# VH-VL binders against Mediator of RNA polymerase II transcription subunit 20 (mdt-20): the designs that were tried, part 25

Target 1, 198 residues: Mediator of RNA polymerase II transcription subunit 20 (mdt-20), of Caenorhabditis briggsae (q61a42)
Amino acid sequence: MGVSWVFEAEQTAKSVERILEGIGAELMGQFQVDVIPYNPATPSTDYATNIVMHHSKCPQSTFSICPKTDFRVSPKAVCDRGFDLILGKLAGGLVIDNAGKIEINGNEYNIHSDWTVRVGTATQGTTVKGVVVEVEYDPTVIIVQCREMMAEFIKQVFNKYHETQPEIFKITEKPERYSTLDTMWQYLQIAAKLRKKT
Key: E = the ipSAE of ESMFold2; O = the ipSAE of OpenDDE; V2 = 0.75 times the mean of E and O plus 0.25 times the DockQ between their complexes.

## First folded at step 11 (VH-VL; framework fv_modakafusp)

Design j1 (from i4 with heavy chain N35H; at its last look DockQ between E and O 0.71; V2 from the best seeds 0.70)
Fold by ESMFold2, look of step 11:
Structure j1 (fold): chain C 198 residues (1-198), chain A 120 residues (1-120), chain B 107 residues (1-107)
Amino acid sequence: as target 1 above (198 residues)
Amino acid sequence: EVQLVQSGAEVKKPGATVKISCKVSGYTFTDYYMHWVQQAPGKGLEWMGWVDPRDGETDVAEKFQGRVTITADTSTDTAYMELSSLRSEDTAVYYCARDLYYWGDYFDYWGQGTTVTVSS
Amino acid sequence: DIQMTQSPSSLSASVGDRVTITCKASQSISSYVDWYQQKPGKAPKLLIYAASSLQSGVPSRFSGSGSGTDFTFTISSLQPEDIATYYCQQSYDTPYTFGGGTKVEIK
């Protein structure tokens, strides 16, 4: 996995896919991301809302974040698949909130071997909440090596969204290794906001 | 402790604009959405919209679209609701209320309310 | 829009009585219902969130239950300080909507 820039598109998924096809993108298959809240059964300082996520590109991983205002202070972990089974058994613990789940389903494209673009529709239950685009630059996990190039790519391909730069892109001025959790944080942030939009 | 302190009562003429402030203290302003709720005299509560203080993104209920502007100023930890083209039916108490970013979905603290009277 | 139909619009009960207020959603909203108390001239106060979770500092005589479309708010033993109007609110999807309110009075 490389460095990713995830944003909400104003356009339909089909419109975004038309843009990608117009620049020679090749359809590679489908992808899915889910964002699942687990809530405390009762208020407690020892238990807070935990957001459990899966990305189909990481089929053996479960991502867990207890979100705070900033990624770096948010408790987080990458766990083996099945971690969510033990959350229900934790004494005084967390209860799955299936109704609050956001699912993002869509298609994955490749543009010249280095770029992967995922276009998905976000839903809560049967309600469509929006369109999410993930632009991944595969050759590096060092943000400063690709940050400006990714911004130019977003500007050239999508025009409207080059200002949606993830916070980690803005505050990182030294070589810093990007991880899949950084991508999942972006999905978490977008899902949380999409739930509150009409 | 958490406090949401709203600006004082307003008396306005039809067609005018009112801007209500909601200054917060006792918590980090950018950790919560700020919502606005209208309560007309003798009536129930009606949701108007929200603002995300982190980036200024907002959503406004259809009834109020075109007349309501909801903003946040992180330098003063203050949210604002501006209602333009006032009508007599806009006479109400207006509340700010905070809401969690992440799957909280309830208003745990409210401002004291601001009475707006629209009178010819 | 999700409509919240709250019943009754008013009720009168004696101190110590069990009080029940109901709220019905126009579609399934799981447990995304909150209950507020509002005394005259004051802002609403959150009592119950997520249908059944008691807010910190709220007396245990208040409770909530339900899932899907039908929700119940209960005061197990009415106290003089519980005179207020009570509102349900759905928080599943925007626009967020409130029930019409239930005015609770003491006989």
Scores: ipSAE 0.560, ipTM 0.805, lowest interface PAE 1.6, mean pLDDT 87
Fold by OpenDDE, look of step 11:
Structure j1 (fold): chain C 198 residues (1-198), chain A 120 residues (1-120), chain B 107 residues (1-107)
Amino acid sequence: as target 1 above (198 residues)
Amino acid sequence: EVQLVQSGAEVKKPGATVKISCKVSGYTFTDYYMHWVQQAPGKGLEWMGWVDPRDGETDVAEKFQGRVTITADTSTDTAYMELSSLRSEDTAVYYCARDLYYWGDYFDYWGQGTTVTVSS
Amino acid sequence: DIQMTQSPSSLSASVGDRVTITCKASQSISSYVDWYQQKPGKAPKLLIYAASSLQSGVPSRFSGSGSGTDFTFTISSLQPEDIATYYCQQSYDTPYTFGGGTKVEIK
């Protein structure tokens, strides 16, 4: 697991794929991400929705985030997939909101061995909400070691999207270890916004 | 206390542009989306669009595409709605309303409304 | 776009009466329905969110129910201060859409 940069693309998934193929990307397979809101049995303005997520890269993991002001203050956990089975039985009485679920499906590409790019279409139910791109740099898990290089890569391949630098990239100044949970936070934010877009 | 305070009433000629402000206090401006809602006299509520104060991204209803611009100024905690090429049918009260950044969508606080009158 | 059909458009009832307003969505929207009260010359006020959750500070005589396509708003005992127009709203998908409103008056 490397450092990932996730953003919404204005292009179609196919258009993005053509760009990738043009630079020698190799299709490796498919990927899937889901973002599922869980609400308390009795919703309250005092408690944010708990977001449960999955990524096909980590098929044995369930990511749980209760979003607050920022990622660092948000309660979060990485659990095994069995966690999905007990969420509804927790003391808080969480209820799955399938209607609010965002699912991203698409293709995974490898570029020069060090880069993995995932391009997927985000859907809510049967409605297409947008296109999401994940750029992963595998050689390191330290943001400060690769963020400039990643920005340059995105600038060269995706042009203006280099301006969509994730918050974690901006605020991290120490050689802290990047985790998959950081990637899932990005997906959460993008999914939340996509749900509000026409 | 959460407050959304809008600018005062406007009287405009057809074809003119109006810009309404919505200044917030009592909460972190960037933690919520700001929406705008139109209400013509004696009519119902119509959603116009939203702005994300964090990055300035917007989404606007098709009906208002090309005529409405929604912006946010984080330095002043103020959202703006600009409506151009005004028509008589744009005569209405316009409301700003905040919405949660993540799931849990509802407008829990509203501005007091701004009356815009378009007349020749 | 999701259509919200609200009924009735107006009603008159006595103080203490049970008042019921309904909204029907053109498609399933789970519990993404909010109810607002608007008094003349005032901004809408949130009463119910997520179909059935009472907003803080709102009297308990107000309630909401429903899921999927059919939603109900209820005032268990109508009070004089409840004279207003009530609106349902779907927040499932943009563009957000409102019901046509129900004007509630007292006999």
Scores: ipSAE 0.819, ipTM 0.918, lowest interface PAE 0.7, mean pLDDT 94
ESMFold2 (binder alone), look of step 11: mean pLDDT 92; pTM 0.939

Design j2 (from i4 with heavy chain G104S; at its last fold request DockQ between E and O 0.77; V2 from the best seeds 0.81)
Fold by ESMFold2, fold request of step 13:
Structure j2 (fold): chain C 198 residues (1-198), chain A 120 residues (1-120), chain B 107 residues (1-107)
Amino acid sequence: as target 1 above (198 residues)
Amino acid sequence: EVQLVQSGAEVKKPGATVKISCKVSGYTFTDYYMNWVQQAPGKGLEWMGWVDPRDGETDVAEKFQGRVTITADTSTDTAYMELSSLRSEDTAVYYCARDLYYWSDYFDYWGQGTTVTVSS
Amino acid sequence: DIQMTQSPSSLSASVGDRVTITCKASQSISSYVDWYQQKPGKAPKLLIYAASSLQSGVPSRFSGSGSGTDFTFTISSLQPEDIATYYCQQSYDTPYTFGGGTKVEIK
């Protein structure tokens, strides 16, 4: 995967898809992301809340983040899918919170080979929480090489969301190699916010 | 020591506007959501809405939609709740209360409360 | 909106008695229930979060249990300083909603 910019859209998923189709985007299939809290089984200072996530474009991976002040200081890992079974089986450890799960389901589009745009509807239980858009620029994992281009793309296509850059985009001291965990952090932040909206 | 200190009591006429402040200390203001809760005399608690101090985004309960504005000023570590078009039913104590970001929406610290009296 | 039905609305008990307060949610909310104590003229104070987790500095005579729709708050041995109104709150989905409260008095 390349560099991604994930944001909440105010329009419906269908409206966003119509915009994409209007500029020539090709539907490539479906995607899913889930964001699942795991909580300590017993109140304890030895264990922290862990957010476990999956992205359908990385079907063999489980992403785990214990979110702190920002991404850099948050404990995090990428593991194979066997990790899902370990978390729920540890005595005195973490318990899955299925009721708190945020699921994002939708469609993936390609625009001129370099751009992938994913449009999904976020739900908690049976409640729709919002629409999430992921804009991915595939050719590089170096943010400074694509940051301005991605902002311009979002401005030209959506004319709105380009001013709220992900935090990783604001680091300028040295080139930062982007990873899939950076994308999942963005999904985590959006899911955490969306679950609090009416 | 975490503290949420609210502005003093106010007396207002119907149709007026009140703006209550909630100044925080003892923690990083932008690490927590700020909520507002109404409690009418002799009644229970009712959530009004929240603000995220990181970006100023808010959410407001339907009952208060269109009448309440919730804001955060990170330069002074102060949250505000402004309630317009006051009615006598808005006579209440108003609390600010913080909650955490990640699936931990319980209110661990509260302001002392601000009494607003609406009378003609 | 998720409705929280709290009972009883009031009770009187003797020092040392076990006190039980219940809340029922209008839909399943897992363990997203918190319990607050409010003394007259004071702000609410968090006692229990996530249905059963004791907040730091809260005496162990307070406890909570339940998951799904039915939740229980218990004071194992009522003390004079426990006279207050107690509220449950669901924190699963906004608008966050509170139970109607239970006024606890010493007889």
Scores: ipSAE 0.761, ipTM 0.880, lowest interface PAE 0.9, mean pLDDT 89
Fold by OpenDDE, fold request of step 13:
Structure j2 (fold): chain C 198 residues (1-198), chain A 120 residues (1-120), chain B 107 residues (1-107)
Amino acid sequence: as target 1 above (198 residues)
Amino acid sequence: EVQLVQSGAEVKKPGATVKISCKVSGYTFTDYYMNWVQQAPGKGLEWMGWVDPRDGETDVAEKFQGRVTITADTSTDTAYMELSSLRSEDTAVYYCARDLYYWSDYFDYWGQGTTVTVSS
Amino acid sequence: DIQMTQSPSSLSASVGDRVTITCKASQSISSYVDWYQQKPGKAPKLLIYAASSLQSGVPSRFSGSGSGTDFTFTISSLQPEDIATYYCQQSYDTPYTFGGGTKVEIK
């Protein structure tokens, strides 16, 4: 596990993969991320949508976030995979919204043993919403130790996308431990926006 | 109190460009998307597009692509909709309307509307 | 694009009557339907969101129901101030689309 930078690519997944192959990236396998909204049985202004997510990198984990404007104030938890089974029993009954589900499927690459890049196509039902890229630097979980290098890497490999720096990269000043939940927050935000795109 | 206040009525000639503003107050501008909706006289509502004030990203309906530019100025809490190459068919009332992030999308607050008249 | 077929296009009823408006989506959109009221010369006003949730400050005589493709908006007891055009909207996917509207008048 390392520090991840997730962004939407305004190009096809294949085109991104070509870029990676061009710099000697090695295809390692497939990856999957899903973002699933759960709503109260009776929606109201008092109850927000709970987002449940999964990442193939953490197959035994379920990520739950009730998104607010800021990650720091958003109720969130990392649970066992079985958490989905009991979620409907919580808060008076949460209802899964499969229609609003965003799923990202694609390939995972390694570069020079220090970098993992995941390229996936985001879909809602049968509708393609966009392409998502995750760049993970594996050697450290400390943002301040790697954020400059990651920015340079993305700039060199993905050009304009170096401007998509995650908020956590900007605000972190201390050597705090980066977690997978931080990555999932990025996916959540991207998925939420992709859902709203034509 | 949440308020969306739009600029005044516009009268334009065909081929001209109009830019409408929507100034918000009573809430954090960057916490919501801003949408624009067109309503021709005696007709229904048609969504034009949205802007994310946080990063300036936009999505515009295909019908308006190439002619509509939606922007947001966080320094003034103002969203803009610019429509170019105006036609008589563009005569309508235009509304700004905010919606929420994260699968909670609905237009809970609207501007008062801006009438745009396109005539020779 | 998702089409929202709204019916009827117009109706006339008496004060106190139950009024029902329907909206059918061209595909399943879960509960991503909102209902708006628009009075002449005014901006639309949100009444119902997420198919059945009543917006704050809206009278309880307004309600919504449905899920998937079929949605219903109801005024349990029509009041004179309810004269307006009502619209359904899907917020499931962009482009967001509205129903054709229902003009409600009092006999």
Scores: ipSAE 0.873, ipTM 0.935, lowest interface PAE 0.6, mean pLDDT 95
ESMFold2, look of step 11: ipSAE 0.760; ipTM 0.880
ESMFold2 (binder alone), look of step 11: mean pLDDT 92; pTM 0.940
OpenDDE, look of step 11: ipSAE 0.773; ipTM 0.904
ESMFold2, look of step 12: ipSAE 0.714; ipTM 0.863
ESMFold2 (binder alone), look of step 12: mean pLDDT 92; pTM 0.937
OpenDDE, look of step 12: ipSAE 0.563; ipTM 0.849
ESMFold2, fold request of step 13: ipSAE 0.740, 0.754; ipTM 0.873, 0.878
ESMFold2 (binder alone), fold request of step 13: mean pLDDT 93, 93, 92; pTM 0.942, 0.943, 0.939
OpenDDE, fold request of step 13: ipSAE 0.871, 0.872; ipTM 0.935, 0.934

Design j3 (from i4 with light chain D93E; at its last look DockQ between E and O 0.73; V2 from the best seeds 0.64)
Fold by ESMFold2, look of step 11:
Structure j3 (fold): chain C 198 residues (1-198), chain A 120 residues (1-120), chain B 107 residues (1-107)
Amino acid sequence: as target 1 above (198 residues)
Amino acid sequence: EVQLVQSGAEVKKPGATVKISCKVSGYTFTDYYMNWVQQAPGKGLEWMGWVDPRDGETDVAEKFQGRVTITADTSTDTAYMELSSLRSEDTAVYYCARDLYYWGDYFDYWGQGTTVTVSS
Amino acid sequence: DIQMTQSPSSLSASVGDRVTITCKASQSISSYVDWYQQKPGKAPKLLIYAASSLQSGVPSRFSGSGSGTDFTFTISSLQPEDIATYYCQQSYETPYTFGGGTKVEIK
């Protein structure tokens, strides 16, 4: 996966898709992301809450983050599929919170081969919580090489959301490799916020 | 030692505005949401809304929409709740309370409360 | 909005008695129920979160149970300092809502 910028849109998913189609985007298929809290089984345990996530474009991976102040200080891991089964079997282990799960389901578009845009509706149970957009630039994993171009893309296509720049875009001034965990951190932040909205 | 210290009691006339402060110490202000809760005399608790100190985003209960503004000032680690067009039924104690950012919506620390009396 | 129906509205018990308070949610909320103690003139104090998890520093005589729509709060052995009003709250979705409260007195 490339470098991604994930944001919440106020428009409906259909409206966002119409914008994408208007600039020549080609529908490529569907995608899903889920964000699942796991809680300590034993009250007052040493184990912290863990957020387990999946992205349909990485079907063999399970992403685990114990979120803290920011990405750099948050314990995190990329694991094989099936990691979820291990969490409940550890002594003092973690219990899945299905009721707190945020699911993001939607469509994936390609624009001029270099850009992938994913538009999804976030739900908790049966309740719609909002619309999430992921803009991915595929040709590089080095943020400083694409940051300005991605900001301009979002300004030109969406305008309203170009100020939603991910924190990693603001902090990373040296060439360093962007990873899928950086994308999942953005999904985690948005899901956590969407849960709080009426 | 986590502390949420609210501004003092207020007496207001109908139609006025009140602004209550909640100053935080003993923890990182931007690691928690700040909520406001109303308790009318002899009555139960009603949630009014929250603010996210990281970006200033808010959500407000339908009952209070249009009259309440909830804000956060990270330079002073202080949250504010402003209630306008006061009515006699707004006479209550108002609390600030924090909850976690990540799936921890329970209020583990509360301010001491601010009494607002609305009388003609 | 999710309604929380709390019962009883008041009760009186002797020191050492087991006290039970219930809350019923208008829809399933899993374990997203918290319990607070409020003494006269004071702010509420969190006792139980996530239906059954004891908050740090809270005596073990307090406990909670339940999932779905029916929740129970228990004081295993009532003490004089437990005179207060107790509230349940759903924390599943905004607007967060509270039960009507249960005033606990010692006879």
Scores: ipSAE 0.741, ipTM 0.873, lowest interface PAE 1.0, mean pLDDT 89
Fold by OpenDDE, look of step 11:
Structure j3 (fold): chain C 198 residues (1-198), chain A 120 residues (1-120), chain B 107 residues (1-107)
Amino acid sequence: as target 1 above (198 residues)
Amino acid sequence: EVQLVQSGAEVKKPGATVKISCKVSGYTFTDYYMNWVQQAPGKGLEWMGWVDPRDGETDVAEKFQGRVTITADTSTDTAYMELSSLRSEDTAVYYCARDLYYWGDYFDYWGQGTTVTVSS
Amino acid sequence: DIQMTQSPSSLSASVGDRVTITCKASQSISSYVDWYQQKPGKAPKLLIYAASSLQSGVPSRFSGSGSGTDFTFTISSLQPEDIATYYCQQSYETPYTFGGGTKVEIK
């Protein structure tokens, strides 16, 4: 597990894959991410939508985030997959919003052992919403140690997308440990925008 | 108290550009998308677009593509809507309205509206 | 684009009457429908969100129902202050679209 940079690409998934192959990327397999909103059974100002997510990298984990102002103040948890079975029974009850569900499916590549790049197509139901790219640097989990290098990598490989630096990269000044939840937060933000768009 | 306060009425000539502001207070500006809605006299509501104040990303209705620029200034908690190449059909009241950032898509607070009149 | 067909375009009813407005979406949009009230010279006001959720501070005589393509807005007992134009809106995806509106008057 390393530090990840997730962004929406304007190119097709195939186009991105060609770029990766051009720089020697090796196809390792497929990946999947889903972003599922759960709403309180009874709407209240006290309880907002809770986002439940999964990543094929962590098949035994369920990520739960109740988004607030920023990641740090947002209630969040990593649970085992069994958590999915009891979500509807928790507290006042949560109702799954399948209509708002975003799913990202695509291929995973490895580059020079240190880099993992995931390219997926985001869908809502049967509607394609966009292409999402995740760039993971495995050697470290410390953002401040690798964020400049990651920016350079993205600049060289993906050009303009180096300007889409994740917020966590910008606000982190100390050698804090990066976690999968930080990656899922990025997916959440991207998925939220993709859901809204046609 | 949540407030969205828009700039005053505008009178413009055809071909001109108008820029309307929407200053917010009483909540964290970056926690909500800011939408703009057009309402021609005696007509219904038409969504123009939204801006994400966090990163400035926008989505604009096709009808207004190329003519509308929506921006947000987080330093002043103000959203802007600029409409260029004005025509008589652009005569309308324009509203800013916020909606939740994450899977919350209702406009719970609105500005008071800004009347734009386009006439020769 | 998703079309929202609102009916009727206008209605007149007596104080205390039950008023019903319908909105039909051109495709399934789950519960992503909101209802607004707009009085003359004023900005729209949110009454119902997510098809059936009552906005805070809104009188209980207002309600909404429906899912998928067919949605209903109801005023259980029409009051004089309810004279306004009401709009449905889909927030399923952009471009967000509104119904044509229903002008509600009192006899």
Scores: ipSAE 0.468, ipTM 0.816, lowest interface PAE 1.5, mean pLDDT 92
ESMFold2 (binder alone), look of step 11: mean pLDDT 93; pTM 0.947

Design j4 (from i4 with heavy chain D31E; at its last look DockQ between E and O 0.47; V2 from the best seeds 0.57)
Fold by ESMFold2, look of step 11:
Structure j4 (fold): chain C 198 residues (1-198), chain A 120 residues (1-120), chain B 107 residues (1-107)
Amino acid sequence: as target 1 above (198 residues)
Amino acid sequence: EVQLVQSGAEVKKPGATVKISCKVSGYTFTEYYMNWVQQAPGKGLEWMGWVDPRDGETDVAEKFQGRVTITADTSTDTAYMELSSLRSEDTAVYYCARDLYYWGDYFDYWGQGTTVTVSS
Amino acid sequence: DIQMTQSPSSLSASVGDRVTITCKASQSISSYVDWYQQKPGKAPKLLIYAASSLQSGVPSRFSGSGSGTDFTFTISSLQPEDIATYYCQQSYDTPYTFGGGTKVEIK
């Protein structure tokens, strides 16, 4: 996976898909992201919640983040598939919060081979919470090489959303390579906000 | 070490506005939503709304819409609740209470409460 | 709005008695129920969250159970310091709503 810019869209998933089809995007299949809160069985700290996530494009990975305000100081790990199944026993008794789970399901499009755009509907249980769009530039993991081009792509395609860029795109003081955890952090932030909406 | 310290008691006349502060310490302000809860004398608890300190977004209970403004100032780690057009039934104790930004909507720490009396 | 019907509104019991308080939600709210203790002149204090999880530092005589619409809060052996009003609260959907409270007194 390359560098991704994930945002909440105010249009319906179908409206976003029509925009993509109008510029020649090719439907490549479906994708899924889930965001699953786990709570400690024995409450002890202010930072008890562990968020476990999966992205269908990384099927062998389980992503775990204990989120704080800043991604850089949030404890995080990439684990092998199936880590969730042993979490309650091995990780000190974490308990899944199924009712709090946010699922993002939708379609993946390709544009000129280099761009992948994923459009999904976020749900909690049976309730629709919003529409999430992931724009990925596949050829690089170096943010500086693609940041301005990605902003221009979003501006040209959607004529909005480009002004609210992900925090990792704004950090220029420290050298960082983009990783899949940076994408999952973006999904986590959006899901956390969407779950609060009615 | 977590503390939520509210501003002092207020006596107001009908039609006035009150603004209550809730200054936090001992935790990272932007990791929690700040909620406000009203308790009329001898009555139960009623949720008024929350603010997200990161961007100022709020959700306000319908009963209070149009009269309440909930804000957060990250430069001072202080949340505010402003209630306008005060009526006698607004006489109550007002609490701030935090809940987790990232799943955990229970109110684990509360301010000490601010008594607002609306009296001629 | 999700209505939380709490009962009883008051009760009186002896030291050492088992005390049970119930809350019923007007719709299924999974396990998104929390229980608070409030002593006169004080802010509420969280005792139980997520229906059954005991908050840190809370004595083990307090417990909670339930899922869906019916929830129970129990004090296994009432102590003098447990004199307070107890509230359930749903945090499933806004507006977050509280039960009417249960005032617990010593006979």
Scores: ipSAE 0.565, ipTM 0.796, lowest interface PAE 1.4, mean pLDDT 88
Fold by OpenDDE, look of step 11:
Structure j4 (fold): chain C 198 residues (1-198), chain A 120 residues (1-120), chain B 107 residues (1-107)
Amino acid sequence: as target 1 above (198 residues)
Amino acid sequence: EVQLVQSGAEVKKPGATVKISCKVSGYTFTEYYMNWVQQAPGKGLEWMGWVDPRDGETDVAEKFQGRVTITADTSTDTAYMELSSLRSEDTAVYYCARDLYYWGDYFDYWGQGTTVTVSS
Amino acid sequence: DIQMTQSPSSLSASVGDRVTITCKASQSISSYVDWYQQKPGKAPKLLIYAASSLQSGVPSRFSGSGSGTDFTFTISSLQPEDIATYYCQQSYDTPYTFGGGTKVEIK
């Protein structure tokens, strides 16, 4: 696992893939991310929707985030996939919102062994909502060690998207350990916005 | 107490531009999207677009694309809606309304509305 | 775009009557329907969200039901202060769209 930078691309998935191939990226396979909202049995304005997510990189994991003001204050957990089976049985009775589900499917590339780039199309039901790109730097899990390099990489490869620096990159000043939950937070935010776009 | 307070009524000539403000209080501005809704006299409600105060990103209804600009100023907790190339059909009350950032898709608080009159 | 067909466009009922308004979506939108009350010269007020959830502070005589394409808004016992135009809204996808509205009057 490494540090990831996730952003929405204005280009088509194929266009992005061509860019990657142009710089020597090797297709490794496919990836999938899903973002699924769960609501209390009795919805309330007092409680945010609980977001459950999966990433094909971690097929045995379920990521749960109840988004608040920012990532650090948001209740969150990493569970095994069995958690999906008991969510509806938890206190408060969570109800899955399949209509609000965002799914991202696409290809995974490797670049120079240190970089993994994932390009996927986000869909809600049968509606395409956008293209999402994840850039992962594998050699380190410390943001402050690689964020500048990642910004430069994105600037060189994806041009203007270097301005889409994740919030976690901005607020982290200490050598804190980056985790997959940090990546999933980025997906959550992007998915939430994509759902609201025409 | 959550409040959305909009700027006062506007009278404009055709072809002019109007900019309406919506100042919020009683909650964290960046935790909600701000939407704008148009209501022509005696007519229904029509969604115009939203702004994400966190990054200034917007989405605008096709009907208003090219003429409307929605912005947010986090330093003053104020959202703006600018409508250019005004025409008589733009005569309406305009509302700002907030909705939750994460899958909270209802407008729970509204501004009081701003009347814009476009006449020669 | 998702169309919301609201009916009736207007109705008149007596105090204490049960009032029902319907809204039909052009496609399935799960429970992403909200209901608003708008009194003359005032901004809309949220009454029901997520098809059936009562907004805080809203009287219990207001309710909503439905899922998929067919939604219903109900006032169990119409009160004089309920004179207003009511709107359904879909929030499933942008552009968000409203029903045509139902003007409710007292006989």
Scores: ipSAE 0.641, ipTM 0.866, lowest interface PAE 1.1, mean pLDDT 93
ESMFold2 (binder alone), look of step 11: mean pLDDT 92; pTM 0.941

